# Ledger of designs, part 9: VH-VL binders against Cell division protein ZapC (zapC)

Target 1, 184 residues: Cell division protein ZapC (zapC), of Idiomarina loihiensis (q5qx64)
Amino acid sequence: MESESHWLWLFNTESGKLSVKLSDTDVFDTPYKPSQLVNIHFNEQMMDIEDATTFQIVSETLEAYPADKMPCAPQNAALNATAWCRFGRPQMPQSWHFQKSDISEWPLERRLCELNSGFDQGLFLILDTDDEFATCLLLSEGMQLSAIKSLRQYHVIKVTLNRLLPATVDLALSAQSNWGQQLA

## First folded at step 4 (VH-VL)

Design s25 (framework fv_barzolvolimab)
Fold by ESMFold2-Fast, scan of step 4:
Structure s25 (fold): chain C 184 residues (1-184), chain A 121 residues (1-121), chain B 107 residues (1-107)
Amino acid sequence: as target 1 above (184 residues)
Amino acid sequence: QVQLVQSGAEVKKPGASVKLSCKASGYTFTEYYINWVRQAPGKGLEWIARIYPGSGSTYYNEKFKGRATLTADKSTSTAYMQLSSLRSEDTAVYFCARSPAYWLKGYFDYWGQGTTVTVSS
Amino acid sequence: DIVMTQSPSSLSASVGDRVTITCKASQGISSYVAWYQQKPGKAPKALIYSASTLQSGVPDRFTGSGSGTDFTLTISSLQPEDFADYFCQQHNSYPLTFGGGTKVEIK
């Protein structure tokens, strides 16, 4: 893959959605339309060092998980996460009927969580937390929220901290003795 | 050029409150976190809290929760920290500092010059 | 809270020396370490973030390395303007925490 210093933010002329030009022949499309974004008054803008660093850290975080246990390619999730971190419009909390968690304080070193809508349980990447809420990006291929509502892969939502459930993939890795040795 | 300019020195009595300002320029104020960090004389750095001016979202260090209050005025690109119930151990230089949001939160790429707060009887 | 243990607390070195400062986290923080320089009477200045990424305008003689719990800041050829205190900081988890600092005194 070419250096992040050559990558460009731009908008897809057909879909109108934010994209990243990785090379002359490789353009990555995000699902994010202009109405979901801020500070997008450009035709093309170079990915800066902060963007490149965010991409690298998120990629490395997700690559630590077995590929067969993840619903998406790490670099694809990382590109979408970087796009949201740079341009995402702050999300308003919704009246979600997610299962409450028994966890009183979320371990911030855990970047993955699950949310249970009662219809589906989805895997999310935690982009940020504040005193009350987490901003979460869906990694699963989709998530049913109700009979009439569904979340698409890479959609970002804001939820109260008491809805975050431990990711099954984190629990599976923690059970291995060599993983436990590295954490100690 | 990115600049954070802080208000002048303050001298307060124990039990009083102080409100410090941090005026930002040279970037889009609503895109970055503003953090507050203190340094007591001859001591290390201690993180107090951060605010995201675009939304008003805050995160407080538990040690300062209930005593520190962060606000931001988007029209003047100015962040504020009010610290209440002052005691002698609050004597310190208080810095505001900018950080990227999200996954690079807490990396302070630009700092204000600092405001000295002295609490004495 | 993540405790950052920085060593040494002070060192004395000659111009041109290679200087290494270390920082140890009480738990794994991946690569989320920043380094700052603070000169007497001034605000800290950013040097490095995400363990090894140089802040723009920082001289190439400053290098950061490490991952997990052990991190280092290296100054490959100490200059007179490098007289300062240096602080590490984890930016992995709230509350954000700093090392105790290292005072570098140039002979």
Scores: ipSAE 0.642, ipTM 0.851, lowest interface PAE 1.7, mean pLDDT 89

Design s26 (framework fv_barzolvolimab)
Fold by ESMFold2-Fast, scan of step 4:
Structure s26 (fold): chain C 184 residues (1-184), chain A 123 residues (1-123), chain B 107 residues (1-107)
Amino acid sequence: as target 1 above (184 residues)
Amino acid sequence: QVQLVQSGAEVKKPGASVKLSCKASGYTFTEYYINWVRQAPGKGLEWIARIYPGSGSTYYNEKFKGRATLTADKSTSTAYMQLSSLRSEDTAVYFCARDTSPAYWLKGYFDYWGQGTTVTVSS
Amino acid sequence: DIVMTQSPSSLSASVGDRVTITCKASQGISSYVAWYQQKPGKAPKALIYSASTLQSGVPDRFTGSGSGTDFTLTISSLQPEDFADYFCQQHNSYPLTFGGGTKVEIK
């Protein structure tokens, strides 16, 4: 088992964003600024075992997909997902941007979904879900929501479950392609 | 240092509702899921539902959907479970427990448990 | 739902004995099994998670093993304080499910 507990959470003095210090010479910047995070007061904070576990599980989940069909490096997505799971501020739903699906329930084992804004269709990692909502992290390099609004890669949004569409990559990997029947 | 302290025993009649509390201390309440589990006399453990106190996000076992309602109060670090339309079969000890994972699919287990609240439903 | 079948339902053993309890999942759950100890009138206490990882503070006479569908909890040399009920739990998928429990009685 991998242990990344030597990594440090900090705020990058140049960008002002949450970062992970991987070594004395290697710092990974998340796109998350303090206003998007819970009210936190630290100069630096050790990554704990739970953070390391989140990173490992997300990395392994994304690595199971063919690299040429993924819009991001698994480790980069995993670092951003770990940062959001630990520090992300609860989101208000923004479901109105997205097409409704005919899906009555979402299988919890499906960690990827797509959302369709009418302008673009993006691939997301589901960070959390409940009976009504899903919290989704954008894996695509960007996603247009309207004429004046776009999501950047790794942006986190919350939507109602009836906005989730099956991920195309999951359909391609299914030996028996019955996932699409949820849309009938 | 980590503690989950539950409310006292309840005796209810069939058809009534009960609201149980679970007060957390010794850790950041908003960073861990709280799960509710029951144990009927002479039987095993049965998972009811979970809540993430930081967001109020809930997920219910289908068997308890519509009867169980989970809430959390961040200001007092207290989680609550209300169970309605009580039947004699609901007589059990109810536990709250902390989940190690920050998200439901991260496959956490229950590292700390409350002491349990006995609920007796009889006429 | 994943059904966890635990055996035996009860057993009697002497101090110093090796005790084994098994748990079988109705479908593959990788290594996501936790084991809990429950003493009379008390809440369960975590012993092992992810099939074989020992919880901090738990004596090393407790070991877990297995993957896929078959899992085992072993107590290498039973002590008087080990008199208790033991439960397995799959923490792979929701709804979370538990085994029926094993009562360990010291002869």
Scores: ipSAE 0.014, ipTM 0.602, lowest interface PAE 6.7, mean pLDDT 86

Design t1 (from b6 with light chain S50A T53Y; framework fv_barzolvolimab)
Fold by ESMFold2-Fast, scan of step 4:
Structure t1 (fold): chain C 184 residues (1-184), chain A 122 residues (1-122), chain B 107 residues (1-107)
Amino acid sequence: as target 1 above (184 residues)
Amino acid sequence: QVQLVQSGAEVKKPGASVKLSCKASGYTFTEYYINWVRQAPGKGLEWIARIYPGSGSTYYNEKFKGRATLTADKSTSTAYMQLSSLRSEDTAVYFCARDTPAYWLKGYFDYWGQGTTVTVSS
Amino acid sequence: DIVMTQSPSSLSASVGDRVTITCKASQGISSYVAWYQQKPGKAPKALIYAASYLQSGVPDRFTGSGSGTDFTLTISSLQPEDFADYFCQQHNSYPLTFGGGTKVEIK
């Protein structure tokens, strides 16, 4: 209904809360703490065309998957992904929580992955990769990492590429792919 | 303001090697990929390889493996491509081009160098 | 490797004309197609990424569309500065591959 060109970033300097104002009555709160974000010096700032484009691409990417197979609403994940891409601090790797994969190269066309902590296997959106690391946003409603630690939905982590597992939803959509064959 | 400035034209004999440079400015050099793309006369664009300057990690088109070597110097924000065992078919304009590690933009070249003409003749 | 086939290889048009060029991928590439403009003696200039998203600073008369294997670049009202070569490129998988190019010439 509302065009992203009219959306505003809101930052409460007292609480450190980052939000998106979608309309006069609709405010989307991001889960990101001030310690996870770069220094923000505005109270209100219009989303620029780059923010709007990131939102649209991520939203469309997630909308390509069947709704009943996705643990989140595409637009909510896309808003959080856009917030992280704009304001997220660089993450330190947390690869030690996750099992290694046997995959030598991650296919560029796979924008979703799973990570296995031994306690849970969570579905993630890949926000960013270099040749060593991936920055991943949790799409699952939660993920247990250890006996006492869990990730909340939309938490962002950084892992080495050898932790990435094929997303089950991708295998369901393209069961005949070389990807599915390689993992047999 | 992002700029990629490439070295000047080269004339080489068959069997020689050439080393081209691409100096980056206006952004953090170690946080973006540098790609090399060539354009032979009368042909389209052909992707050769990429380097991530932050780590020195490279990935090559199979057609150029063993002949192309990519390096980067962080202190000068300069990427290099060496192409060895030159043939007449390597006569082309060689471009460096930047892409971002953002997953949905990876492989898209938002900024290009001006190109370096390499002529291979006997 | 994914083969990108552009058509036509050349076309003649007048200022104010609507111009369309097409690009076909040999395999499904979702929406991951970029378009570049190249003028004689110059480097390519980024126009469009992910099939339909306009690079900052590019005029809105340029539009991209398509998904899967069939993609189109449209210039809604051709301007004098738009006479150039245009190339599509898939950015779905490595190795990255380009179309053969379309030359847009003055009629």
Scores: ipSAE 0.492, ipTM 0.780, lowest interface PAE 2.5, mean pLDDT 89

Design t10 (from b6 with light chain S30R H91Y N92D; framework fv_barzolvolimab)
Fold by ESMFold2-Fast, scan of step 4:
Structure t10 (fold): chain C 184 residues (1-184), chain A 122 residues (1-122), chain B 107 residues (1-107)
Amino acid sequence: as target 1 above (184 residues)
Amino acid sequence: QVQLVQSGAEVKKPGASVKLSCKASGYTFTEYYINWVRQAPGKGLEWIARIYPGSGSTYYNEKFKGRATLTADKSTSTAYMQLSSLRSEDTAVYFCARDTPAYWLKGYFDYWGQGTTVTVSS
Amino acid sequence: DIVMTQSPSSLSASVGDRVTITCKASQGIRSYVAWYQQKPGKAPKALIYSASTLQSGVPDRFTGSGSGTDFTLTISSLQPEDFADYFCQQYDSYPLTFGGGTKVEIK
């Protein structure tokens, strides 16, 4: 794999979706179509240092977890996360009736969370937070929200901070840490 | 160009309060966090607290909670830190520093004020 | 709190020397590490963020490396303006914490 300094953002001619050209023979497709994105008036655009840094830190964060307990490859999730951080259209919060959390302040170091719809509990990567909301990317292969609606893998949603639940994989990794004790 | 300009040196008696200012220019003040960090003589850097001027939201280091109060004035692009119940151990240079709202870079300080010396003596 | 242990506390070097400063976190912090330079009587200046990404305008003789708990700042060929104090900082979790500093002084 070529380094991030030579990677290009482009739109796949077959799918119409945002892609990353990693090398002359390797193109990674994101699930993101132009209507979900902003600032996309280009044919090709180099991945800049901020993009490369986002990819690096997200990959590293996800690589800390056992591969057999993660629903996706770290690099694939990191490429999708980097794409959304660069070009994702700002999301509006939805009232999807997620379970309320008892956690009053979400710790910065906890970059994974779960959301419980009552139908399913999905694993998410936190892409951004402000003092009220979190922007979350679905890592699970899918997540049922209701009898008639489901999220697809890598779908991005915005939720209030009081809906974030500790990720099971994060608790397992940190079982004897302060994080596990704070939840008790 | 980005600048953070801090108020001048202060000399206070034990038990007094001090209010320091940090005037921002060269960027949109309401879109970036302002943090306060101190450096006691011969000691390292110690993080005190942060404020997001756009909302007024604050977060404090437990050690300074109840004594430090952060505010921001949008009309003058100025952040303030008030430190109360001053002790000799509060003698230090106090810096304001900017970080971005970017989630993956929260807590990294790309620009710093020049510092304000606070001396607490009887 | 995460403790950042920086070494050495001071070193003497000559112009043209390769200088290496290390920083160890008390727990895993991924790549959430920054490095700052501070000259006497001045504010700290940003050098590196995310362990290895150079702040714009900083000379390429400065490099950062490491992840997890062990981090290194290297100056490949020390210049007269590089004699200063250097600090590492973690921003993985709050409260934000700094290393004790390394003074790089003239030999």
Scores: ipSAE 0.586, ipTM 0.852, lowest interface PAE 2.1, mean pLDDT 90

Design t11 (from b6 with heavy chain S55R, light chain S50A L96Y; framework fv_barzolvolimab)
Fold by ESMFold2-Fast, scan of step 4:
Order: C-alpha cells, then sequence, then structure tokens
Structure t11 (fold): chain C 184 residues (1-184), chain A 122 residues (1-122), chain B 107 residues (1-107)
C-alpha cells in the first residue's frame, strides 16, 4: 500500500495548510488550517499504522461507488478524512441548519449520508459517531446552509443523528437491499 | 502493559443469573470500548454486547437483549456483564475484549481477558 | 446477520509450510475483517484488522488480504508456535460475527 511507504504529515510553507508528503515530488494539501486542528506541534510526523489503515479503508469504501455518481476522487476524500480523524478539532453541533429525518437508528455499514439545509442537500462522509452525534465531511463541491453561509468541499461539521438522511447513491446501488427494504 | 483480568469460574443452575467482571489496567479505561464475546465448548465465538465506560453507553446483540446487562465502574476500571435466565446453552467461556473508539477501525478486539468459564447445569 | 464461512475447518501442516485459510462473507463487507489466533485453553490473540493490517508485535509471516466477500489469511512459513485455531470476524455491521474457525495441526 502507498501509505505504508512512509508518508509524512507536515504544513505547507506556502499555503499554510496541513499536507501529506507522498514522495519527494508529490505533496497533497488538505484544506485544513492550524486553527481547525489539534496536536499539531511538529515540523513533520510520520503517518502511523492507524492513519495508513484509516486511509486504506475509507478509500476502499468510497471506491465501491460508481465514479460518475461521486462528487470527488476516493483517494482525495480519504486523505482529507484521515487528516481530520487524526488532527481535527472537536466540533460544536450545528444541527439547527438541517431538517430532521425519520430514521431511528443509523446502520453501521452506511458510511455516507445526506443533510438537508432547505437550501441544498449535500453528500457527506461520516467520520465519527457517538450515541447522540455524527461528525460529517462534505463530499459535494459545496453546500448552501443559509442565505449568507455555505460549506466548501471537505468542510467538517457535527450534527445530531436525527439529521442524517440516506445517501441517494446508497439507495441507487442497493434499491432491493436491506437498506432499501428498511426504508420502504 | 495492557491487561484485562476476569473473575473466576461460575457454576449456576438453570434460571439463575451470573455477573462477571473484567478489570482493566495499563491504559485509560474510559477511552476504549469493552466488548463481551462467548465461546461454547468446541464451538466458535459469539459477540454479546459492548460498553463505552467513559459514557456508560451500551449496544447489544439482539439475541442477548433483555438478558444481558453491561455496566462499568470508572473508579475501579472494571467492566461487568450480567446474564440472566440462564439456560444450559449458555454454558461457555466468556471473554471481555478491548476495542478502539476510532469509528473506521471499531469492531476489532486488540486485547482480550483470559476468559471466565460459566457452567449451567442441573 | 452476516454469515462468515471459514475454510478449511482443519488442516495438517509441517513447519516451513505455506498455510492458507479463507473466509467468505454472505454479503459485501469491504475490508472490515479481523483475524485472531487461539491456542487451547487461552483467549484469542489479535493478528490482523481491516483485512490486511498487522497488529503490533505480530510476525510478518502473517498476511491478510481480500475485500468485498473473499478474505484470506496466509502464513508464509509455518513455525512451531503457529499451530492453533484461527478465526475471522466481520466488523462491517451489527451484530459482529465470526467464522467457524480453522484448526492448524501438526502433520
Amino acid sequence: as target 1 above (184 residues)
Amino acid sequence: QVQLVQSGAEVKKPGASVKLSCKASGYTFTEYYINWVRQAPGKGLEWIARIYPGRGSTYYNEKFKGRATLTADKSTSTAYMQLSSLRSEDTAVYFCARDTPAYWLKGYFDYWGQGTTVTVSS
Amino acid sequence: DIVMTQSPSSLSASVGDRVTITCKASQGISSYVAWYQQKPGKAPKALIYAASTLQSGVPDRFTGSGSGTDFTLTISSLQPEDFADYFCQQHNSYPYTFGGGTKVEIK
């Protein structure tokens, strides 16, 4: 695996953003500034086995979806997800932007969800859940939350579990599956 | 050094309840899940339930809902599983096991207790 | 529930042999598979998670591979301490489920 080849976390001196050095000539920039992150007191830090494994499993999960139905490249989303899982600052819930869903229990195997702000419905990758909240990374190219507020691609938000909607791509791939049957 | 130390063997009659303990050391008890898994003689492993000691939140396998109850005591770093209405088919070795809080890696049990044998007989 | 079908149920091998154990899921589970080793009278010991990631301290002769429904545990050169039972486990969905186990015995 690529991540097992000694990838490094560092900060890009020009952009100021958290980056991953993939090789001597290849650096991936995340959109995340130091103010959004914790535990970042290093010049460079090797991606550990947990980071590498998170990248692998997120990437594989997203690669299962048809490329033409996804708003982003799996590896790009996976690198940003891995960066947030390692260094992301805990988010305060922003549930008030989103309409409630009728789903009483979110299935573990559903790693994608949608959120509806009334202005837009965006596709998100779930980064973390507890008994009350989900931390979600925007996969869509953007999402309008209100007349004056929008999320950019890969922005992370936290919402209550009762805001999560089934991802349209999951329903399209699994119309007759357990997920489709559960919603019917 | 991570260790999970379980209570001693139990012999119970059908219809009784049993409460097993799992004492953790070598890590921050409140930051990892504890899962319970059983193994009947000569058979495979069966997942029962999990608890997150830091919050007390639990999740149960449907097969054990209503019979299994998980608790944790943060002051003693000890997790407990009570299983009620015991039947002969509950005769098994019961294990506790540690699990990461990391969402994408959760469900993998990296350290296990030594097991507690529970025998249900007339 | 996801059913994990493990094969073979037992095999006999000699030190130095390459041993392969397979695990099939009843539905797609991506890479949410772990492998455990269990010796008689002892608790299972973690070997591999996320299908292919070695637990710290596990010898590199153990290799996990596969995704979707078909998974494999390989021991490239069997050692005396490797004679044991091996179990796969899915952690894609609740409830977590295990394979039936494979006993690796001395020829």
Scores: ipSAE 0.792, ipTM 0.890, lowest interface PAE 0.8, mean pLDDT 91

Design t2 (from b6 with light chain S50A H91Y; framework fv_barzolvolimab)
Fold by ESMFold2-Fast, scan of step 4:
Structure t2 (fold): chain C 184 residues (1-184), chain A 122 residues (1-122), chain B 107 residues (1-107)
Amino acid sequence: as target 1 above (184 residues)
Amino acid sequence: QVQLVQSGAEVKKPGASVKLSCKASGYTFTEYYINWVRQAPGKGLEWIARIYPGSGSTYYNEKFKGRATLTADKSTSTAYMQLSSLRSEDTAVYFCARDTPAYWLKGYFDYWGQGTTVTVSS
Amino acid sequence: DIVMTQSPSSLSASVGDRVTITCKASQGISSYVAWYQQKPGKAPKALIYAASTLQSGVPDRFTGSGSGTDFTLTISSLQPEDFADYFCQQYNSYPLTFGGGTKVEIK
């Protein structure tokens, strides 16, 4: 095989959730159950070039951040992101849980964002955007949305673009970049 | 089967406007972005702007903002770029190019039109 | 704007040679890099995306590598049809920007 991954998509027989078989002894379980997914009519399916590319790009993006400032392992987030990009069911917007931001346009290079529910502020990976909405994967270990609702790590939600806040980790990197420019 | 076919060469006077077309076939026109890129003689490639035909949403390089206008006609699967207030330095080959709406591949051009030569001279 | 600096601007090579073209970004861009081939009078043709993923139908003598700021395109054994201009492109942020190009000419 040219440059394609040997990894396989399958379903965990005990949990029923989507998994990826990395080797004969190494299986990664996603948190995603069949009811959250589409196009899943297979027993085993090899990751294609697009899946492998998504994993590579997301891994590289997350690995650029200092490890001590990230709430999750980049590889785990990248596998879950790849799984959702391939099979995730389209989400209904849930913007009403989150405070508005005053940002007029979201920069393409900012692939992380934060959302503020008033109860908690969570760090998210942006999986997709259009003119109105962003699809966001929770990187934080959990996030309270209301008195009765919470998101688990790697939960995917859809919000309007005017809910996105700059990620604190991006602000730290911007400060470091500005420091270098001041010295030039 | 994906094809982008562009309109023919144009010769314009300084101060004029030009409107170029890019006809798409072999895919669902409203589900992919169309970008415009130019190349001056003997020079590199320069990105102008993008349009999402499904919504009409546009985004422009600041250098071309106010002079370039992108539109799309869904019924004919054709994208258009109008460039106004032409100068001699606008002499270039203008390409349309498709990119996927997939977030992680947005900005990568998998298919290109053949190009339209625009010459601006008096 | 992200500046993409491509090197060399031109090179002369013979069929069978290994050719390496480099591209340097003015800031970190992860793997959001594409490579295109352009022959005289023709549109650019996609070769590589995500720094190292080969476009379908492109011969495997073409390889891309790198991440962050330093990227390379390598042609392991140059063929007659490979004499062309080559461009790198970043798609990490808008505006999208291209390298200045490398002309690969017959020695």
Scores: ipSAE 0.659, ipTM 0.857, lowest interface PAE 1.8, mean pLDDT 90

Design t4 (from b6 with light chain H91Y S93R; framework fv_barzolvolimab)
Fold by ESMFold2-Fast, scan of step 4:
Structure t4 (fold): chain C 184 residues (1-184), chain A 122 residues (1-122), chain B 107 residues (1-107)
Amino acid sequence: as target 1 above (184 residues)
Amino acid sequence: QVQLVQSGAEVKKPGASVKLSCKASGYTFTEYYINWVRQAPGKGLEWIARIYPGSGSTYYNEKFKGRATLTADKSTSTAYMQLSSLRSEDTAVYFCARDTPAYWLKGYFDYWGQGTTVTVSS
Amino acid sequence: DIVMTQSPSSLSASVGDRVTITCKASQGISSYVAWYQQKPGKAPKALIYSASTLQSGVPDRFTGSGSGTDFTLTISSLQPEDFADYFCQQYNRYPLTFGGGTKVEIK
């Protein structure tokens, strides 16, 4: 992959596509519609230091997980996460009927979470938190929310912190470590 | 111009309590965490706790639970830390510091107060 | 708690020298590492975040590198104003923890 310092954001105003130009021959398309985005009034714009840092950290975070346990390639998720952090329209929380968790404080090191709609349980990357809410990006290939609603991969939603469930992949990694198992 | 201005030096006796202040300016006080960190003479930095002024939500290092209490006054953009049951080991410079608003940088302190010296002696 | 082990605890250097300070985490922390500079009687000043990204306004003679457990701060050509204490910090998980510090003194 070409260095993120040379990457360009591309926006086609006629087609409404937000993309990342990685090289002269490699363009990554984000799934985000113009209605989900802000500050997209350009044809091309260079990734800045904050974009590069976001991409680096998200990629490294996801690469720590076994590839066969992840529903997506780390770099693809990281590119979509970086795009949302830069251009994503602030989300309003909806009245989703997600299962409550009894976790009073979400651990900083847990950058992945799961949400249970009662129809499906999806794996999410946390993009942002405040004191009440988390902004979460769906990593799973899809997630059913109700009989008539589903989220597509990389869709972003905002939920209350008391809906975040421990990610199964985080629990597996913790159990395998000497420190996680108290094997000192 | 972001600034965090802390209250003046305190001298206390063992068993007393102290309340330190940290006045913020140059940014929206309710949108950034304020952390408290201390530095004892000849020792490194030790994280005490954080507060989110917008909600009053706090999170404490286990070592300070029950002795440290963080509060914030939105009307004056001032954060406070009260430390009770003071011991000689609490002699230190106490700093307030803010996190950046970026999620992936929570726990990184971009601006610090000048510090308040607390001396506990009998 | 994640333990951050910093070395050396002190070093002597001359203006123009290349100075390297290391920091080792007791467990993997990806790139959740910051570096701070502290002068006597002053508050720490932010230098680097995410292991390698310079805080705005910091001279480019300061560089950070590393990921996982091993991190370095390098000053490529030491200036008179760089004689200070330096601390690494992890922000991968709470409680937030700091290295023991490195004092950079004039030779």
Scores: ipSAE 0.533, ipTM 0.831, lowest interface PAE 2.3, mean pLDDT 89

Design t6 (from b6 with heavy chain E31S, light chain L96Y; framework fv_barzolvolimab)
Fold by ESMFold2-Fast, scan of step 4:
Structure t6 (fold): chain C 184 residues (1-184), chain A 122 residues (1-122), chain B 107 residues (1-107)
Amino acid sequence: as target 1 above (184 residues)
Amino acid sequence: QVQLVQSGAEVKKPGASVKLSCKASGYTFTSYYINWVRQAPGKGLEWIARIYPGSGSTYYNEKFKGRATLTADKSTSTAYMQLSSLRSEDTAVYFCARDTPAYWLKGYFDYWGQGTTVTVSS
Amino acid sequence: DIVMTQSPSSLSASVGDRVTITCKASQGISSYVAWYQQKPGKAPKALIYSASTLQSGVPDRFTGSGSGTDFTLTISSLQPEDFADYFCQQHNSYPYTFGGGTKVEIK
């Protein structure tokens, strides 16, 4: 894999989806269609310093978790996260699918969360948060929201902060007494 | 042309309050966080609190909760910090600093005000 | 709170020298480290964020490295304008915390 300084954003001619050209023979496809994106008026665009930095820090954050507890490869999730942070269209909240949590504030250092639809509980990467909402990327291979609706891996949704649940992998990394005790 | 311009030096007695200002220009004031950081003479930097001017949302270092109050005036692009119940240990230079709204890069202060010296003495 | 231990507290160097400053975090913070330069009587100036990314306009003689708990700022060939105090900062979690600073002074 060549460094991020060579990487280009482009659109896959077969699928029409946003992709990252890693080398002349290696292209990573995101699941994101033009209709889900903004500021995409280019044929090819070089990944800038902020994009490369976002990719690096997301990758390193995910690599800190045990590989056997993660449903995805860190670099794949990081490429999709970087793509959404750069080009993702602002989302309308879909909080009604998810159960409320008892957490009053979400700690900045907790970049992973879970959401419970009642049908499934999925693992998400937080892409953005303000004092009211979180924008979350699904890391799990899929998640059922209702009898007729499911999210695919790497789908992005927006929810109110009171829907976020502690990620089980975070509880495993720290003494359970730290994060788990605050929520008891 | 991003600038943060802070108010002038203050001399206060123990038990008094002080209110400092930080006027922003050259960018959309409501789209970036403003942080407050102090530095006692010959010492390191200590983070006090942050505000998001767009919403008025604040977050305080526990050490300063109850004594520091952050506000922002959108019409003048000015952030304020009030510090009450002043003690001699509050003698320091107080800085405001801008912070990106980008979640994964948050907490890096790319532009700083020049600082306001606060001296607490009898 | 995350404690940032910076070393050395001071060093003497000559123009053209390679200068290395280190920071240790009391717990893992991935790459959430920034570095600042401060000259006497002035505000800190942003140098590096996310451990290794140079702030726009900062000379490439400044290099940041590290991840997890151990971080380094290197100045490859010290210039007259580089004599200053340097601070690391973690931005992994609230409250944000800074290292104690390193004074780089002329030999």
Scores: ipSAE 0.762, ipTM 0.883, lowest interface PAE 0.9, mean pLDDT 91

